# VH-VL binders against Nonsense-mediated mRNA decay protein 2 (upf2): the designs that were tried, part 2

Target 1, 242 residues: Nonsense-mediated mRNA decay protein 2 (upf2), of Schizosaccharomyces pombe (o13824r41to282)
Amino acid sequence: LKKNTAFMKRCKSSLTSENYDSFIKEIKTLSLKKFIPEITAAIVEGMMKCKATKDILSSVKIVWALNLRFSTAFTGPMLANLYCALYPNPGYSLCHESYFELKQNENEVSEKDRSSHLLKVRPLLRFLIEFWLNGVVGTPEDFVSYLPSTDSNDKKFRKPWFEEQNLKKPLVVLLFNDLMDTRFGFLLLPVLTSLVRTFSCELFTTEDFEDKETLELVNRLNPVVWRTYLRKSLNSYVDKLE

## First folded at step 1 (VH-VL)

Design f12 (framework fv_felzartamab)
Fold by ESMFold2-Fast, scan of step 1:
Structure f12 (fold): chain C 242 residues (1-242), chain A 124 residues (1-124), chain B 107 residues (1-107)
Amino acid sequence: as target 1 above (242 residues)
Amino acid sequence: QVQLVESGGGLVQPGGSLRLSCAASGFTFSSYAMNWVRQAPGKGLEWVSGISGSGGSTYYADSVKGRFTISRDNSKNTLYLQMNSLRAEDTAVYYCAKDRGYSYGFLPEYFQHWGQGTLVTVSS
Amino acid sequence: DIELTQPPSVSVAPGQTARISCSGDKLGDKYVYWYQQKPGQAPVLVIYEDNKRPSGIPERFSGSNSGNTATLTISGTQAEDEADYYCQAWDSDTYVVFGGGTKLTVL
């Protein structure tokens, strides 16, 4: 019991590559089932504090270990918490001014506001893409039942990913639609550039793969119709930027 | 079933360059992280570099950082190590090693399967 | 930075139990892996995550890890077990760290 409390504290404050081995060992040995709700919240808090790629990648492995042990009891609630951290204002694009809780039309997005926004969303975006590539999550349907209730009577405040037409779409497609929404400028260009460089093959390549197994895996994770869509969206975004 | 075959080793002068290849078969190559581990004649094992299944993340030992580049071609089931600015202390048998079983952004962790190795000798 | 220390050599008679140690600061907080290497051959994974055996590894191989020391144990040692043995752990600064190796002689 004492070790379970210490484990949860470390999920919040010490989700670092240095602690990877002790986390994996504890996940396999401790009686954590009673504390899963607290662990799902704690791990998302820890994720928001991950700045280095090294810490993000070790944390993906920690989440995978929790997924292997507890399956949907952990993974669904964790993804719901992660989504809510990424989209605190239901119905608003990541690129929209309302994401910063700005209320006045004349207020400009300052360099400080942009830096704070990028620091906040960068690790969460990377985690979602890594979880999708590793099979932790595929579509919004995988965790919609774990979301806190939203006022369904006003559809403008409903979370757009969870509308009927979007539930079965790959969540990275929905994510990149928001990232590449040019109606609000190019606020997320630095993070988009980094993600494109890191995940070009999996997300934006439309050419056939020589290895049949790789082609089948990529087609299952992100079918050619969505890779084509994303490539065309990226080309359009680049054209508007120029 | 799993097979890893290294090639590209040989004699090279200090300051020279060499590219190693590892041909993989018997598993879904893109689903596993891959590593290079070396062993100097009569000495122990030293981890050199690792790469995630997608190729999106790369990792290097401090002794080779800035000189060596790990890469992979998942369409050809081939792992590469580009070695530049070679030094006498880089002389070793270089082994290709398959990581534990996770892919797409996972850290190097441990080596389930190893190739036979290819000898690199850095001497005048 | 963690450094893994192994004895350079261990000798046992056929049928005896061989024990090879691997020590490092707070090593019991990390997973340890063991590799067997015979002359002229590539290493073979014999133990992973402290005490688990890969498919195909004889049941006479076992492992433990607590405090500062991990141990590879070979019960009823056979002539074919004569080899170099390396322990390995993960380190946040250097990633993969190997011990110096132990030569097991079955005399």
Scores: ipSAE 0.000, ipTM 0.428, lowest interface PAE 15.7, mean pLDDT 80

Design f13 (framework fv_felzartamab)
Fold by ESMFold2-Fast, scan of step 1:
Structure f13 (fold): chain C 242 residues (1-242), chain A 121 residues (1-121), chain B 107 residues (1-107)
Amino acid sequence: as target 1 above (242 residues)
Amino acid sequence: QVQLVESGGGLVQPGGSLRLSCAASGFTFSNYAMNWVRQAPGKGLEWVSGISGSGDYTYYADSVKGRFTISRDNSKNTLYLQMNSLRAEDTAVYYCARSLEWLPYDAFDIWGQGTLVTVSS
Amino acid sequence: DIELTQPPSVSVAPGQTARISCSGDALPKQYVYWYQQKPGQAPVLVIYKDTERPSGIPERFSGSNSGNTATLTISGTQAEDEADYYCQSADSSDTYVFGGGTKLTVL
């Protein structure tokens, strides 16, 4: 169908806040069930092109609408695709120099490669955090079965969530543990600073709120046990900077 | 039924350019990372370049970085290698190879027959 | 600079066991893959993930990976097994590389 083909093209190229209303209408009215695998790939491509906060937040709402209509048929595969975009070299952490595919004779990440990496990583991390806060994803267990490798014991795949003990941990906690890995310096500090600033209340605040409505919202999005854990991790990271 | 067929090899002068193609059939092409592996006359195997199933991520050996460009067209089930600024040491049989898993430069389970590239003045 | 080291050549009599080694510092923590290449032909995967045989590969082919050395073993070697053999694995940076190759001669 022409309308379904047009919808998929818009997912790839026009995932903007201005198009939000038309996307929501199409998700409610078009017969998309037969095209879920194609839509899943298309929307991840579109999300990778989102830079502005308004476009990212609109895309989160669009994904939420698809999640409500198609459930695990869409969500698991979409999250797996998005995770692979963030970790294209599955043996390497976000902070490792090999993430940039450096030559063996190169001693440092170039300024150009560093800038390019920061521009790519920030929106992808923002999407995963937003999806976690909105309940689209909880733990790696939600999407691990959709990842390309069928052998979780492969020596090459040394991701934390491939280990049994990490499959049921909150995804955002695992992502921040990787972001705060100081073994390779402070390469992702600008990304970490941006995310901490954006999500200070939801992820990093442990103090009492005078506004009852704010307290209720924060506790609903992220329980105090994880906010306490993330705050302590951030304090440790800041202490290493000073 | 799974098949990879290379084409585009030939004789070129140093500093010249050449584009190799690899036609894939018998499997869902977009689900696999694809690679180019070369072998100089009488020498061993050398991985040259790899590309993810989506085409969004490309990888290169140090010896070809900045000169070669790998790309793919999933609608045509075709892999490409654009070779620029060719040197005598680029003379080799170039093989198209499918990754065993989804990641480029990983082990290769299916190989094409190879196409010879000769760089000589 | 980490590389995989293979002997340039190995000779065996028909019916005897051939052993081809592949050494590298990363091998204790990385999978090893083995390829057979006959003259004028493309390589063929004969062993994957240290010990596994693809469908169609004869049972006389086996692999192991222990310490810093992986070994391809061909039991009851036949004339048709005469070929070049290459190992492949990841280096310390998880970049996959080939060994230099071993020419197996069956005399």
Scores: ipSAE 0.000, ipTM 0.393, lowest interface PAE 18.5, mean pLDDT 79

Design m04 (framework fv_masavibart)
Fold by ESMFold2-Fast, scan of step 1:
Structure m04 (fold): chain C 242 residues (1-242), chain A 121 residues (1-121), chain B 110 residues (1-110)
Amino acid sequence: as target 1 above (242 residues)
Amino acid sequence: QVQLVESGGGVVQPGRSLRLSCAASGFTFSTYAMYWVRQAPGKGLEWVAVISYDGSNEYYADSVKGRFTISRDNSKNTLYLQMNSLRTEDTAVYYCARGDYDFWSGYLDYWGQGTLVTVSS
Amino acid sequence: QSALTQPASVSGSPGQSITISCTGTSSDIGAYNYVSWYQQHPGKAPKLMIYDVSNRPSGVSNRFSGSKSGNTASLTISGLQSEDEADYYCSSYTTSSTLVFGGGTKLTVL
């Protein structure tokens, strides 16, 4: 129990590349099965604190190890917790001004509120894309059953997290549609630019790859149909920037 | 079950004002964005204005900006459209409609019967 | 001044399929998957038939289907019936945070 408590504290506060070997050893040796719900919450809190690329990539490998050991008991609930950290209520866009007002109970979205939101969103979006590229998540149907129930007398909380047709769409397609939603201006442009720079080859390239082996790998991770869709969406967004 | 009932239409001279009301029932009014859409006699649909579920955000068609004001009273389940500086081209049936612009998309799933506004000398 | 272009009229016989097009720009139909279609009978309020390009509200016949390619959205009505005779309007959100409608298409069932 004492070692398990220390492990959970490290998930919450110390998801760094320096601690990678310790985490992997403990995932293999500790009796964690009874504490999966607590670990699931703690690791999402830890992800929000990851700033450096090395720490993000290390954390992706740690999540992969937990996925391999605990599978359905860990992965679905973890993805649901991560998604709720990005989208606190069903149907809200990352770009919507009322999102900030609901979180802070304020009538005006300040520069400080926008900066805070972008810092929170950036690492979590990167984690979802990394998990999608590595097969930890494919579509919303992989975790929608673990999201909080929306069945209530308040119609706002009766809205589904995902419309029926979106349940089988690649999660990154839905994420980028939201990032490129200009109904609320260009609030997430810095986040979008960072993600495009990091993942341009994997997500947006529709050109033929000269290396056959590389083409097969890329097509397996992100089929050309979705790369074509994402590239067209990006071109449309760039056109709006004038 | 869901009902939207518009009122306040009538005949008015150019340059004057009218206030339209839309009484909502059969759903939790305070959780939905609300729209005004108009239709001139024998013409197509034209969006006029939208207001968020909590009244914090409003958007208007360019043709009515600065003249019309959309508002709501969630305690009374009522939507309003204050129309100032009316012009003959504002003559239309005005529809109240329920939407989801704040959350999912810009579709309008329930419409009222409409109220006629005639601007003439 | 309708922002989205629809044919003024379309006609078909009972049992046939017809398609109504709705053409916009990269700043409306091309920008989002937020296309909706409305049916309006004479003297009545519009009724939502399709939302978010291809979704049907509860109670709308599966004979109605929607699709989108680039800057053009389409409404297809299969197994045409006399009660389908009405005006049909498309609608889309724009990058300027406005909502626009098509000019409307009068469907005549011959």
Scores: ipSAE 0.000, ipTM 0.397, lowest interface PAE 18.1, mean pLDDT 80

Design m05 (framework fv_masavibart)
Fold by ESMFold2-Fast, scan of step 1:
Parts: sequence; C-alpha cells; structure tokens
Structure m05 (fold): chain C 242 residues (1-242), chain A 118 residues (1-118), chain B 110 residues (1-110)
Amino acid sequence: as target 1 above (242 residues)
Amino acid sequence: QVQLVESGGGVVQPGRSLRLSCAASGFTFSSYGMYWVRQAPGKGLEWVAVISYDGSYKYYADSVKGRFTISRDNSKNTLYLQMNSLRTEDTAVYYCARDEWYGAFDIWGQGTLVTVSS
Amino acid sequence: QSALTQPASVSGSPGQSITISCTGTSSDVGSYNLVSWYQQHPGKAPKLMIYEVSKRPSGVSNRFSGSKSGNTASLTISGLQSEDEADYYCSSYAGSSTFVFGGGTKLTVL
C-alpha cells in the first residue's frame, strides 16, 4: 500500500539511471494492477523532467518493462498522456502561437518562450521516437481512442486530435512535418538537429543496415517509402535554411 | 521552369530491348523520388516503377518485374528505364514523373511512345 | 496488385457539380491517406489535381475537392466549366512501395 505510493512518487520525481535497478525490481514484485492510471500519469510527469541522455534511456527501459508486464492497459493511456503534453491544443501545429503562449499581436517568439518550449519538446520527442523504435507506437490509430475528447465549445474552431486522413500515417512522419514547419522561421532547428544526429539511420537513410535483424525491425516500423519521404523533406528543409 | 523530357521510344519487335531516358531540369533532381507510369493506346494509367532519391531502393509493378530496370544518374539529372524481353502488351506511352508529396506525381513529362510489334 | 474501380463516364451541365468515386480495398485506399487525382486532356500528359486525399497543389482551382470514406475516395468538381471535360484518374499507395491507378472516368460537360 505505502510501497505503491512511494513507487508512484519516484516515477514522478526520480526517473534517473541511478534508480533503474530498484524500478525494475519493483515492477516485478509490487501489486501495481489497480494503480496503472496513477502510474501512467506519474511516469509522464517524470519524463517531462528528464534532461540527461542516460536518464532518458533508462526511462525508456522502465517504460518498456511496464509495457511488457501490463501491455495495452499501460501503453495506450501513457502514449496518449505523452502526446497531450507535447500537443496541449488539439488540431494545432507544434510551432503554433498558442503553444508558445504568444499574445494575439505578436509575430516573434521571445527567447524565454523559445527556451521554455525547447526544454519540454526535446525530451518528449526523444521519448516518442525511442518508443516508436521499440515498437510501442506506429501510427495515431494506436492510441487515439485514449485521447480526451475536444471541448464541445471548441468543435467549431479546431479539428479533433487527428483527422481521419492522418490516423494511419506513421507518427514519426507527422512529428517531423511539424518540426520542419517554417511559418515561424527555424524555431525548432536545435531540436531537429539533435534528433537527426541521434536517429539518422532509422529515420532518414534508405541504405541497407549491416544487421539484418535491425533492417527488418526498421522496415516494419518505418518502411523504406516513408524513410525516403522523410529524407526528401529534410533535404527540402535544409535547402530553405541555406 | 520545372521540366521532364522523355526520349528513347520507338518501334521494336517482341523479345528485344529498349532503354528510355528522362532528362530533368529546374529542380534539385537528387532530392526527389522518380516514377515511370505508362498508358496503352486508349487505355488507363499504369504504374511501372519507382526509384528512391539516391537510387538505393527500386520497386516494380508485377507485370514488369524481372524484365524492366529503373536507374538514375544524379550527376546528369537523368532517369532511365531499361526494358528487356518486351511483349506486345508493353505497347504504351511511357511517362516519367516526379514525387513531390509521397505518392503524388506533381510533374510529368510529355511521354514517349513504345510500340512492340512484329 | 489491386486495381481501383471508377465509373467509366460521368456528365454534367455548366455550373453544376459532379462527383467521381474511386473504390479500392483495405490494402490501399482503406489503409493509406495517399490518394491522388489526375486530369488528362486528349493527347496531353496527366496533371495532378488532388494529393493526400483532399489537398490541392498551387494553381489548381478550389472548384476541385477530394474526400475519402472507408475504401472509397471521391473527387468533386463544382461550377463545371467546358475546360473540365477530360479523363480523370485516381491513384493510391498500395503498400510495399507499390502504387495502383483507377480505370479512369470520362467527364463530359454537356
């Protein structure tokens, strides 16, 4: 009882590489089934606080362990909560002014707003790509049923979280299209550069991988047609930057 | 101006080979996937082959697989289609096309006629 | 590979609206939002009118619109004009880096 409460507190505040072994032991031994909704919320809060690469990678393994034990009962709601943290306003672009809390007449993002946005966006996008790479999520269809309904007053003014046309598109394609949205200049270029540097082979190359097992996994999750599409989009973006 | 120009079409006998070329200008050719699409006289459009921007991946319609080879030379801004073991049913106008939005052929050449007859 | 089914012909008078259907399977139109529509005048190369189900390239009139429901995509042309008289083809991604086309629809403006 008390141990379950302490576990949730650590999920929220202490998702670090130093705590990895204790998390894995607790996932295997504690009676967590009745607390999955609370654990899901706590984990997402903890993810938003992860900064160092080592802590992000250990958190991915912790989420993977929870996925292996509790399957879709944990994964669907977790991904929905993570996506809501990345896109607080349904139907709006990642770079939209509402995400930066801009005043109605502002045309530029302040340095403070940009820094605040980058601190949140970078780890969340990293987590989504890592989860996709591990086969946890492929398309919006995998978690759209767990997203909150749009406010009835907003139905006339903005689209649902995902329109029918985007439900079966690879989530990675949708995310990178938003990252390359030049309507606000190159605001998210530092994030895009970091992700390209980390995931170039999985996301942007049409080359054969040396390891056949890795090639089969990547082709299942991000078929060569979408990797070609992403590579072309990135080249177009770089051309605009120059 | 963005432009694609096909060449190499003509009359050939069944079982013979023919190579089509498509010269691209007005855009960064090496950034785009390219397609070959054909149209038999009085008939509809049929997808033939696709090649990735760097030439590393190639895919074909079942009707031409094993007989046709798509290739490109990015240094010359040129797309090719090598057609071997030609059949009378390969008679068609062959178009090259650019892939701007994956699966959307936004720029087409004027086409080159291939007639396979004895 | 699965062919897409379109009506052989459709007709309308100037100023009216017409709709052309394109029916595929769950392995093409039903699975992917990568449906395109092409206009072809006699003796000319096809022209892209709609991509990604409902989007128009720059320079294409807003009289042309696209939609999709289940395994069927539709092209709607409003305010018909004489220059709209042409053959119309749909296409869809069909998985495994392959593409399929519909049989085409001849639009006659009466």
Scores: ipSAE 0.000, ipTM 0.418, lowest interface PAE 17.5, mean pLDDT 81

Design m06 (framework fv_masavibart)
Fold by ESMFold2-Fast, scan of step 1:
Structure m06 (fold): chain C 242 residues (1-242), chain A 123 residues (1-123), chain B 110 residues (1-110)
Amino acid sequence: as target 1 above (242 residues)
Amino acid sequence: QVQLVESGGGVVQPGRSLRLSCAASGFTFSDYAMYWVRQAPGKGLEWVAVISYDGSNKYYADSVKGRFTISRDNSKNTLYLQMNSLRTEDTAVYYCAKDLGYDFWSEYYMDVWGQGTLVTVSS
Amino acid sequence: QSALTQPASVSGSPGQSITISCTGTSSDVGGYNYVSWYQQHPGKAPKLMIYDVTNRPSGVSNRFSGSKSGNTASLTISGLQSEDEADYYCSSYTSSNTYVFGGGTKLTVL
């Protein structure tokens, strides 16, 4: 019990690369089944605090270990919590100014709040893309049932998290369609640029790879049909940018 | 293609201040962590400071902590090192270096280095 | 002081292989796979030769290889050539979110 409580506190506050070996050992050895909801909430909170690449990559591996051990009991709720952190208000695009709108106390959206949201978007998108590439998530259908109710006090403006036709689309395709939405300008260009740089081969390359082993790996992670789709979307975005 | 050009080095007396600049070109400056590394004449390399892509995270070697400040202006593609309370032991060639960009938030490897600028702290 | 431990010098004949060691602690080399190696010719800026323990940047000869066992990382140069004569530095990320360089090794090609 004491060890389980300590484990949950470390998930929340100390989800760092320094603790990776300790986390992996404890995931394999501790009796965690009864505490999966608490662990899920704690690890999502810990992931939201990750800024350094070393801690993000370590957290991806830790989540993968939890996914392997606990499967549906952990993975769906974890993805739902992570997605809600990225989209705190259903029906708003990442590129829309309303994404930064605070509903609490009708406070003016400050530059600090905007910067906070932008800094949060980068690691959350990175985690979701990494999870998609590693097979932890495929489509919104994998976690939509764990998302909170879209209830609003004004039922007129009630928004679904996902429209029915989008439930079976690859999550990464939906995320990049939103990132590349130019109806509101080029607000997330720096985020898009960084993600394209990080995942160029896996997400955007349609050319033949020099190394056969690299081509086989990339085709396994993301088939050419979606790389072609994403490359065309990126080319369209670049054309609008001029 | 990728270039880093340091400037601002020179001779300065102990206790004084000096600001170094590093002008970056040929890459998207705002996407990469940046480093300052120094090398005293005839000695080895010593890491001085690192700054994340957005300037939100900064780390310093113990020997300069509290005296040196790393900063960046992403609109000008320029990295800075403000050196206060200079000591004779700070005499070195100061190199600006770009992170490899191994992944999106990489701050581990220095793949492109400037030519260096000499700082001499003496009378 | 707090620098990673490298031999001050190493030598070899053309065509031979040499290995340079870099020893730290469990808080740097032993704790993470964030080891890099840099080559510096006299009067020039350092050049990245190895990153992530074993990886080579584009343009670096496959004669250069890196490895790690416990607290010790190693740089091996095979088919030694006169142009390899330089100072070599290892570097590692640390648990304090800082970076440490080795003291440097002067490679002499006999």
Scores: ipSAE 0.000, ipTM 0.413, lowest interface PAE 17.2, mean pLDDT 81

Design m09 (framework fv_masavibart)
Fold by ESMFold2-Fast, scan of step 1:
Structure m09 (fold): chain C 242 residues (1-242), chain A 119 residues (1-119), chain B 110 residues (1-110)
Amino acid sequence: as target 1 above (242 residues)
Amino acid sequence: QVQLVESGGGVVQPGRSLRLSCAASGFTFSEYGMYWVRQAPGKGLEWVAVIWYDGSDKYYADSVKGRFTISRDNSKNTLYLQMNSLRTEDTAVYYCARGYRLSYYFDYWGQGTLVTVSS
Amino acid sequence: QSALTQPASVSGSPGQSITISCTGTSSDVGAYNYVSWYQQHPGKAPKLMIYDVSKRPSGVSNRFSGSKSGNTASLTISGLQSEDEADYYCSSYTSRSTLVFGGGTKLTVL
């Protein structure tokens, strides 16, 4: 029991590349099955604290190990918790006014609020894209059943998490459609720029690769139809920037 | 084009050691998990070992655990299998194969190298 | 760990369809959507035909398709051709962080 409690505490506070070996050993040896709900919450909390690239990549591997051991019992709830951290209000855009708490007499997001928002969403978006590229998540159908109910009479839950037509779309496509929403200007440009640089090959290239096997790999990770869609969307966003 | 070329196979006596190598070319080696799969003469395929793309984790079949060690040198685009305490049942063609990052399928295979463990 | 169960042999005539089954347990085929299929001609290395249950690599004919129901995965080959004659192996990831292959099925095209 003490070891299980210590494991969960480390998931919350010490999800770093330095601790990777001990996490993998404990995932293989500890009797964790009864504590999956607690581990799911703890790992998401730890992921939200990851900022350095090495820690993010290490965390992706740790989550992958938990996915391989516990399958949908861990992965669905984990993705739902992660998605809720990114989207605290069901059915609303990342660009929605509520993220910035604009006053009635304000028509612009403060630099401090913008910086805080960018710092929060950047690692969460990267985790979801990494999970999508590694097959941990495909579409909203994979985790929508684990999201909080929107059947409440509370006005904040009137919108469903996903419109019916979006449930079968690739999660990454939905995320980038939201990132490229220009209703609030270009507030998420730094996040978009970072993600485009990190995932340019896998998400945005439509050119033929010289190496046939590299082309085959890229096509398996993200089919040309979605790479073409995302490239076209990015070009449209850049055109609006002028 | 992608090439995986195994070497190091041969005839060895039971209880001895042998080291296999797999030279990779035509792709970014450091993006791929690497696998060893074997096939005894006239028998089916048997997975032996995997090493993740960055070398950070390794997994082994129960039949070889404690005797075989998988390793890689990303600077040389080379995969290794150190085989200790060899048994007659280890006689097989040994294939190296690749899988992208954390994937668990083999999109390209080498032609194999024969290991014969015989008295 | 135990191998996945495949029929030792299947046969069909040119133009027909055949299906090869691959039966595992709730700790491998039933637990994960990480089933792959490989084709092996005599004296040659295996070739990936299907991955992630139903996905087909570039260069593999659309006559090959994969599916899964419960603990059983299936490879279906339609419009059989003489070059399809080969050994076929399924593979799955397991809850022990290992991989397991089926015993293999020899396909004979009559």
Scores: ipSAE 0.000, ipTM 0.497, lowest interface PAE 11.8, mean pLDDT 81

Design m11 (framework fv_masavibart)
Fold by ESMFold2-Fast, scan of step 1:
Structure m11 (fold): chain C 242 residues (1-242), chain A 118 residues (1-118), chain B 110 residues (1-110)
Amino acid sequence: as target 1 above (242 residues)
Amino acid sequence: QVQLVESGGGVVQPGRSLRLSCAASGFTFSDYAMYWVRQAPGKGLEWVAVISYDGRNKYYADSVKGRFTISRDNSKNTLYLQMNSLRTEDTAVYYCARDTYLEYMDVWGQGTLVTVSS
Amino acid sequence: QSALTQPASVSGSPGQSITISCTGTSSDVGGYNYVSWYQQHPGKAPKLMIYDVSNRPSGVSNRFSGSKSGNTASLTISGLQSEDEADYYCASYTSSYTWVFGGGTKLTVL
């Protein structure tokens, strides 16, 4: 049992590419079934600390290994925890500063506080996109049942991803609709720019690729219908920026 | 002891359907992810589809996505591949293979030949 | 069909050593320690020869060894025997939760 506690602590602090082989070995050898709830929370905490692409991609594969071993018992709760970390106030867009309004005096919100928030949001957004591209999650329906209980009579907060109309839509489409929501200005432009550069081919390219292998890979990850939708949304966002 | 046996191959006309089966024995089938891999005559190996140990997660090669469906029945220790809208390019020996944690394919069946021709 | 690059053919004489390369990218061979190698004799199913870059399953001769440097994995067969004449395929896990095979290498024992 002590080794299971150590494993969970490593999930929180040491989700690095250097530790990949060690994590995979422990996932195979340790009796983790009883500790799945703690592991789901620990993994999400570790994700917030991942900054380098190599660490993110390594962590995505660790999550896939846990998904294969524990399936819905792990993946649904993990995605619910990740969603809650991204949306501590789920009624609001990622572009809204509701978290700061609820937790801090508005006069005390500094550029340092905003920078800290963006540092945590950026890796979580990257993880959700990687999980969607790799099939760990498809739609909000995949994890809605694992969200914390909510008062359905509370009109203050809206759960747009989990409304009936959005429940079966691709998660990445809903995510970018929030990121490109211009009603609150362009607060996440640096994050959006980084994501667009990182995933330009997989998410935003509708033209034929000269390399057939690249076209086949891109079509496998994200079919042309969603790339067309996302490209159109991005063009609209850019037009409003100009 | 550990064995995979494919069946259901045969000659079929373009546009028709065929269902392949893979019977597993000698191990706990429900503990393993399973793959379908094919090989056209005189060509190399091509991954077709994968299914998780509980059947919840499924992934397909682009060439078959929307036409083929992978499924399993853990109570019968059997893996299936439903092949719809068959094309001449689908002509191949189809192998089922066992995988653990997406690391490698350690056990392979003997294969079953599917010929799509008029 | 496959994304990983292998030479179409290699040849050697009995008792010699040969090496077969398998080149991918940082999203497959370079990014993970999950490269496997398969041997296929004509008319037979593939047989696992190497897994996790350099590990041998029980029953596979120690004449077979695997290694990896950057984006290139290698299968080395020492002390070539006539029974080694076969097609050899590398495979790697990818960042897309899929498997990709090499194009295959035909080994001829002269």
Scores: ipSAE 0.000, ipTM 0.407, lowest interface PAE 18.2, mean pLDDT 80

